VHH binders against Uncharacterized protein P37. Designs and how they scored, part 4

Target 1, 216 residues: Uncharacterized protein P37, of Formosa agariphila (t2kn95)
Amino acid sequence: CDLEPQEKFRFDPEVDPQFTFGSMTTWEWLQTNPNDEFGFMIEAIKQTGLQDMYNSKTETYTFFLMKDPNWTNNGPGFFSREFNLKNTADRDPKEVFEDPAVDLDIVRNYLLYLTLPIYVDQGPDHLKTLDLPYTFETLSEDVNNQIMTIARDWNYVMQINDSPDLPTGNLGKINVPVGYHNYIFSNGNSVAHIFGLNNNGKMARRYKFGEPKMDF

## First folded at step 22 (VHH; from q2 with K100R)

Design w5
Fold by ESMFold2, look of step 23:
Structure w5 (fold): chain B 216 residues (1-216), chain A 124 residues (1-124)
Amino acid sequence: as target 1 above (216 residues)
Amino acid sequence: EVQLVESGGGVVQPGGSLRLSCAASGFTFSRFALYWYRQAAGIERELIASIYRGGSTNYVDSVKGRFTISRDNSENTMYLQMNSLRAEDTGLYYCAATYRIKYGSDTITFKDYWGQGTLVTVSS
């Protein structure tokens, strides 16, 4: 039989922005300190000795990156939640991580919690169903904080840990707004997503890192 | 760049043995389930052996007792020891790795990686 050529269809552009950085690694990009927003993230990586992971050109990772307010906000920020250490925004990051209240093993596991051993971006091939969560095992070794759920909502905002399926003891809800995901590094071996501060009231903590597993 | 590279294939007489290896790079090997597949001429690729993250294994009946799958996470390498080889074992042997996740109550394959294959010929 005669077959007509398939009708011409225009591919609609993705609404989800993607940013590519060639052979540059996530660590190299972070060290440029874009918009002066990553000073605490840079220092956390240095203090915990995780530079080689963020600097890999060959290993496949998904990284979630935190801006300085994710670290320093009183109440919802990492230092206040994990260590009851407040008013850190005006301090030098090195001095904060050297404060006796800060446990660097907890910081290291927090960074590992923010890392997946598989490439996950906000595109048609990985997070295909809107508003339905996918459950990933992170690199964290902390017994209460190993699982991350990821869903894309109807506005293409990436929703982290917003799922009824989330096991007890995981880090609470966070989002990755439009324009904050799909930072592609290491020639496509790794991708990074940046946590937003929108809807900070949704950020909740279930268990602190370093706590013993609850016996229920 | 993710790579899976098979080796150890060759020509062997019936009743002989071969050991295949699958060297992996570019991903966190220990977090993946691993598989051997084979493809004979004119036949679809078939799964023959599996080894999961925790070390549990499964085999199809036709190779059970003759083939042994193993993994060495420190060397990022999977192996297939093949004993008592038969003519019907002839084919192209592929390694594969899968990352499995939860979606609702189900466990699904999120990503898989494949090697190029190594040829095993069993002839008299």
Scores: ipSAE 0.394, ipTM 0.756, lowest interface PAE 2.7, mean pLDDT 82
Fold by OpenDDE, look of step 22:
Structure w5 (fold): chain B 216 residues (1-216), chain A 124 residues (1-124)
Amino acid sequence: as target 1 above (216 residues)
Amino acid sequence: EVQLVESGGGVVQPGGSLRLSCAASGFTFSRFALYWYRQAAGIERELIASIYRGGSTNYVDSVKGRFTISRDNSENTMYLQMNSLRAEDTGLYYCAATYRIKYGSDTITFKDYWGQGTLVTVSS
């Protein structure tokens, strides 16, 4: 089955975040990112009308933030796989999302899939170095009703349940470089994980997202 | 391997003092809330002191003003300073490291590590 977050669970902030942006929301952070690596993420949020969710100062979320290559990489990128749109990297994000081939419902479902309505922090162990693999629990369950784990290897590649594939039942797979974990926003109300593709990164074959499962 | 090892227990007269230590290894000590429990003979284990990551502390009424819980993250050690000991303080003292999560209105333990305990006997 699809990834199903444990919506009723919340972590107490009894952990040290990797980075803290307590004075801003995830939405604000995305817009002010110094590397300008989230142009498509920003536009996706705008086009789907999910700004309030990412800009929340009161609700607790876990966000997976996808850098531009996750969207635009030919072959494994979101646009290529979902809509057969290639060479989008050099295009204006707004223009791409306004392409008739782009289904905004799919985009919305994708963003919602990348969002947990719960606070998910890494496990009891700190990430001491980026050059080692780390595994931490999420508050999502797999098809076996077990807590789902995320692993980050020395190449910053993120695996879910010891697999580059999404949980069983998903048509897509995520095998992507991941940055630092546990970006904390809005005084700890939200946490984000950063994802980016490189030559070793793989996105899903095709995401067939159903109706949004989260109720906000 | 996760380990919590209590020490410092012993026999003391009423009004005396003891300092318990809990040495931790095998996990990221600083990420956990820490607790002292005690168990008297024939009685269920009870939480007596808590220290959270931010340094905030909490005590049960029976030990307030007498016991002080502290932590040294650099040494992966938690302490319990016990002053003005009473006969009713006699028991096996356990240290615990826990990571709790909320489920609705309930709090559940996500990670739970326990020591073997150290015996404190207060007798004249």
Scores: ipSAE 0.007, ipTM 0.307, lowest interface PAE 10.1, mean pLDDT 72

## First folded at step 23 (VHH; from w5 with S105T D106E)

Design x5
Fold by OpenDDE, last read:
Structure x5 (fold): chain B 216 residues (1-216), chain A 124 residues (1-124)
Amino acid sequence: as target 1 above (216 residues)
Amino acid sequence: EVQLVESGGGVVQPGGSLRLSCAASGFTFSRFALYWYRQAAGIERELIASIYRGGSTNYVDSVKGRFTISRDNSENTMYLQMNSLRAEDTGLYYCAATYRIKYGTETITFKDYWGQGTLVTVSS
C-alpha cells in the first residue's frame, strides 16, 4: 500500500498555507506590504498605473507577486537584467522606478506578464498531470513574453517556465519554483502566487522586454 | 518514483535496542512531516512517533523516553532509535511521509507516502 488517506494523523504545525482573504483584493493586500517584502512590487504597480487590475473584485486573474529581491538582485533581478541597474536593494523603490534608466513601459509589460487572465491555483484544476508543463497566456503585450508554462510536482510546488518546449531566451533559461501557498482574493475570483521564496532572486522570464520577436 | 524503504528491523531480546531507518527518494524530503507507525498482530496500525518539518517531535506515551525519532534531510533519511525494547513493541514498523497544507482554517493532507515496513520482534 503506497498511498492511503490518513485522517487520524496529527497535523504538522509547519504546513504550507493556502489563504483566503474574502473580498479583499490583491492590491489591498499588497498595500499592507506584508513583512516589508513587496515594496518594489507596490511601487511598480503605482508607477505603471495598474492598480485597477490588481484591485479588481470581479475580474478573474492569476497574479504572480514578486518580492523585493526578485527586483533588486544584482544578477537575475529585474533592474539588473532589464536596465543594467544594480545596487537598488537599499534604495527607495520610488527613486529607483523614477531613475532615467528605467523604462516604465517595460515595467508595465513585466507586470502584465506576471498576470494570467484565468484562475490557476496550484491544484489539479488546470494542472491536472503532475510534472507536466501547461502553457498559459499572459497579459503582456510584449511579443516574447505572452506565454508562461506552469507545472506542479509531487509536492505541489509550481514550476514556472520549466518546459523543454520553450526555447532559451536571450536572458538565458530562467525558471523558478513556487512553493504551495495560494493566496485567494476577491471572493475567489483571483489567486496570487509569491515569487522570491527560495529562489535567490531569480525571475521567471526568458526574454528581455522590448526585443524583436523570437522564434519558438 | 516515490519510495520509502524501512530497514533495521530484526529480533531482539527484551531490554535491547534497535535503530530503524527509513530511506526516502523521489520527493522533496524536507517538505514532509515524517512518522513512524507500528502494527502488532491483530491490532490496528498505531502512530508512535512524529517529526515535523521544523524538527519538533511527538511520541505516544508508550514509547516516550525509550524511542527517539530523528531526520537527516541531507540524506533523505528518518531514524527511530528504540531502546529498552519490550515484548509489546513487537510489530511491523512503517515509515510515512506526509505533506499537509492549510486551506483557510482547515488543514488537509496533500500527499502521504508509506513504506512497506520492517519487522521488529522482541522476544526472550
Scores: ipSAE 0.005, ipTM 0.204, lowest interface PAE 10.7, mean pLDDT 87
Fold by ESMFold2, last read:
Structure x5 (fold): chain B 216 residues (1-216), chain A 124 residues (1-124)
Amino acid sequence: as target 1 above (216 residues)
Amino acid sequence: EVQLVESGGGVVQPGGSLRLSCAASGFTFSRFALYWYRQAAGIERELIASIYRGGSTNYVDSVKGRFTISRDNSENTMYLQMNSLRAEDTGLYYCAATYRIKYGTETITFKDYWGQGTLVTVSS
């Protein structure tokens, strides 16, 4: 049987539980495909050639990770929202990403949108529980999706793109619930946060990817 | 692991030149504002030059026209070209990097990194 990761929990009323994985990278962890829930995320990384970013032992990143329903859910999931491609949940991920409807440049920019070039966790040094959001620049080059706003609520849930400056009818709000935060990799060089499924498996975005620059 | 490593310090005569380098690793260099500070003996560390993400620069008056800050994002390296050196330029030179973000409408420093310093001695 596989060796279970050592759970490292530090009780702090201002800090969520943490999961630490020593020298293991985010890419190595994803490849174990925990609970068989990351098949589409793994394939997205492969198809876009971003493995070296997720496998870095030295660079500092924050990654947001999507479980399979965040990709495949009809309606709010990535394939539906970006490509109007439905009924993907039971298909082989490689076949889905190779479907002619899928634009891999958009997939690549979406993975970059889910990546911050700075370490952001739920510790007291980085985020405060206030009613104002922090505005981070992601690695995305998509003209309408370069900014991610992050706020911590009273329950230490990370609220993504929950800001009044977002356009009506194109909201990509999502949360990172308790227990999905602070997956610490690469000896503390990288941290990952997993999007919740209690929002029916959806993607985060501000606008549709691949569109011309939009008005507010 | 994040590192900023200065090099290029040494002993030089007044009127001479030195080029300092700051090699960076472990972070997305192009997304940070970069700085040179100096600390003379018995004096508090002072900011002398800044270069921002967009390439704009600022200098303290005492070094304007003599020092040039630059960055090479492809090499993850910042430089300080120091010309027409004076005795008062003697000190320990530090590089620093900051990640600045909006909190609400305010710009704050979210994180900073510092080098260990390189010694510059201007001696006649």
Scores: ipSAE 0.397, ipTM 0.743, lowest interface PAE 2.4, mean pLDDT 83
Fold by ESMFold2, fold request of step 26:
Structure x5 (fold): chain B 216 residues (1-216), chain A 124 residues (1-124)
Amino acid sequence: as target 1 above (216 residues)
Amino acid sequence: EVQLVESGGGVVQPGGSLRLSCAASGFTFSRFALYWYRQAAGIERELIASIYRGGSTNYVDSVKGRFTISRDNSENTMYLQMNSLRAEDTGLYYCAATYRIKYGTETITFKDYWGQGTLVTVSS
């Protein structure tokens, strides 16, 4: 027989504590809308029909979650960068996603871009070397946004798309730090990380969504 | 829970055919590379066929032209069609699934999932 070794739980110093939610799914947690900060994330999931993914009790995922400013910031926020749609912060999320400027296929692929099909927490199991960008395949079907880069900085903060190998320029990469790590759902099948705000809410991308395939 | 369950093994005569199935659950099947391995008695497990996310396939020379790997992402199932079976094809057949990343030229394997194996015996 060829059995895998039993996994050991390992810590690096200065990683965030793990927050466990038992059998609660990511979708159930999001719908409690903690601190009233996830209204746009909740509505994005509803409008794109991805509830079953976030509500899975059996599939392994890593989710990156955006707070409302990551969606609505007039500079590097999602609506501004992908649709040139500004001043969304005080609008009802349903009305924003129904705005003619919003392409729901792009919204769906963005949520899939923020989702990995493996379990990646802040610890060393997949991100062992600090300041080293590791490349991960996401669930996105957008031709220019199928991979995500994750590095841990010297404070162990996960830095999304902070790599010199990613495209630059107005249409290129947008990088973001995780602000809150290691939210564990579905009895350990899924882990979520929440993007930080660090002066401005940002989306993360490799390249502008919806563009023809680029040859970098 | 991640599950890979093989089926379709059995006893067949030389020249016969079998179709192996590998039913998967608990992970995003369409995003993983999938593999069939074979283990004969006293021999280390060997890779015999691969099918990648994009549908590209690879085979070892000993099975090329006789075996066909395929995947059905809508049913979360991988198959191995085995034709023109020979005595040396006897062994335990395992399915496996991996998620691989790269940095530079280095490939790092994340999450090897394995089935329990199904026995194929080629004998009359």
Scores: ipSAE 0.013, ipTM 0.474, lowest interface PAE 8.6, mean pLDDT 85
Fold by ESMFold2, look of step 23:
Structure x5 (fold): chain B 216 residues (1-216), chain A 124 residues (1-124)
Amino acid sequence: as target 1 above (216 residues)
Amino acid sequence: EVQLVESGGGVVQPGGSLRLSCAASGFTFSRFALYWYRQAAGIERELIASIYRGGSTNYVDSVKGRFTISRDNSENTMYLQMNSLRAEDTGLYYCAATYRIKYGTETITFKDYWGQGTLVTVSS
């Protein structure tokens, strides 16, 4: 007998919490460096000049945020994947972003890829179905990395880029675990979601940022 | 706060011209498709012109050749140039901005923003 369908009907997720921060912007929150986990994210924003975007009190955004291991892991991390730059975890973030191997135009487009021009949260009015992913155009201008798909699984984990419709070259599958999403900033103009760790290395259809348009 | 504010409405004679503006704030204007709708008295609101993020346009047959929709992403403003106006063009003109996404193979509207409208009266 097939128990999978019955388990789907028994799914009763916890009401997913939202975390509200009043008038505080995402940039202001990041700079408090919660749990000392965002040093590389903070420096990436500084080095690329995107502070005004993350600090907007009036513009509507969805931000995906990366903790330090998302940047620094040698097995699948941003620096090792995009620049073949390893062993960055114990280095000063400023020194890493100033390393000649690091192309700041690529870093900028990566941050823009992690940004949507609309408000998307894990709520009853957004991402309403579990059967198909939703496909969004991000703020990235990289010719191979503009599209993000978002779905949620039966446990209300956000699944990023888990779709057969995803164009070749986009960032691979990433999860946003329960408790890592719905961080609400700027009096509800922006929402942030925090990536789970170590998802980047499983990308079967990804080209690096900055590569020429692929013929498919 | 998201805002769409129409302006440029007024009273004009048949055969005249008018230029409407829709000023936007609070969202990434360049990433939205933009629309003008018209509502005549006693009639349901109708789409009359659209302009997509890449600049392509569509018009309802009754305004083709007379109206021109355009956008200026640097000013976060959409325009409707209305020429050869007719009495039946009288109505309340609304701007709208939508973000369209794919769900499966279909394109759907994920987010809608609307203005409050500007009145255009064409009378002799």
Scores: ipSAE 0.237, ipTM 0.679, lowest interface PAE 4.4, mean pLDDT 81
Fold by OpenDDE, last read:
Structure x5 (fold): chain B 216 residues (1-216), chain A 124 residues (1-124)
Amino acid sequence: as target 1 above (216 residues)
Amino acid sequence: EVQLVESGGGVVQPGGSLRLSCAASGFTFSRFALYWYRQAAGIERELIASIYRGGSTNYVDSVKGRFTISRDNSENTMYLQMNSLRAEDTGLYYCAATYRIKYGTETITFKDYWGQGTLVTVSS
């Protein structure tokens, strides 16, 4: 009989933040363009005018950040999926976002979709149980696409939109693991998680609910 | 810093009206369910009115038809219009904001914020 990991192993209930940045905001951190991997994220925020949100010192957010390949990969990448815009990886981010094929409202909504209005870290205080997803409402302005589910595996790796309760979107079911967790900003007011390179920004505009589902 | 600040409390005669306000800051107001609680002397705090993220409302029976909860997301403010006030409405009124999520089929509180309260006294 195969037992769940939680039944087989004694898990450490304590999960430490991966990185703490003191009073630094997510935006300030992003502007340093760590490892030169967030050029498109930076530009997206600028183009959509969402700097204040990412630069919040007092409000609480959970940000999911995408590296450049999540934006630019042909096929699974954001530009390819949303705008059928290929071969953006070698282009200047500003140029791409100013491309007539790119709808900045969609970009803005995507960034908002990647933002939760509460603090959610990897730890057991927020994600208490294995595999069962928590259903969150994002900051998305699309009323038909405001849901994000987060589950954790036995090692507390966040699994995004891995829920049987979510409707199948036009692009199919999304199961996206988070690559890096618990970047703590603004003295603990906000946390960011970072998708790995293989996630390919699959989260946005996958589900259509038809009506508001989070009126509670 | 998250803040919920109640105002509008005071002394009013029976049959009178008051309008409470709860000004919120430090969080995304529109994504929270909002509540008014009250606590009378010697009595446990009770939930009296709720307005959810989508705008639907709920009231405890004792205030139905007399109290109206509303929200202005553009101003990050929640209101409680209280009409036909009674002596039994006397108490400390608290506003609360709760971010609720679904866990399976259950709705659970993920985060909650509370104000410090405003006193409402209904007396002749």
Scores: ipSAE 0.804, ipTM 0.902, lowest interface PAE 0.6, mean pLDDT 89

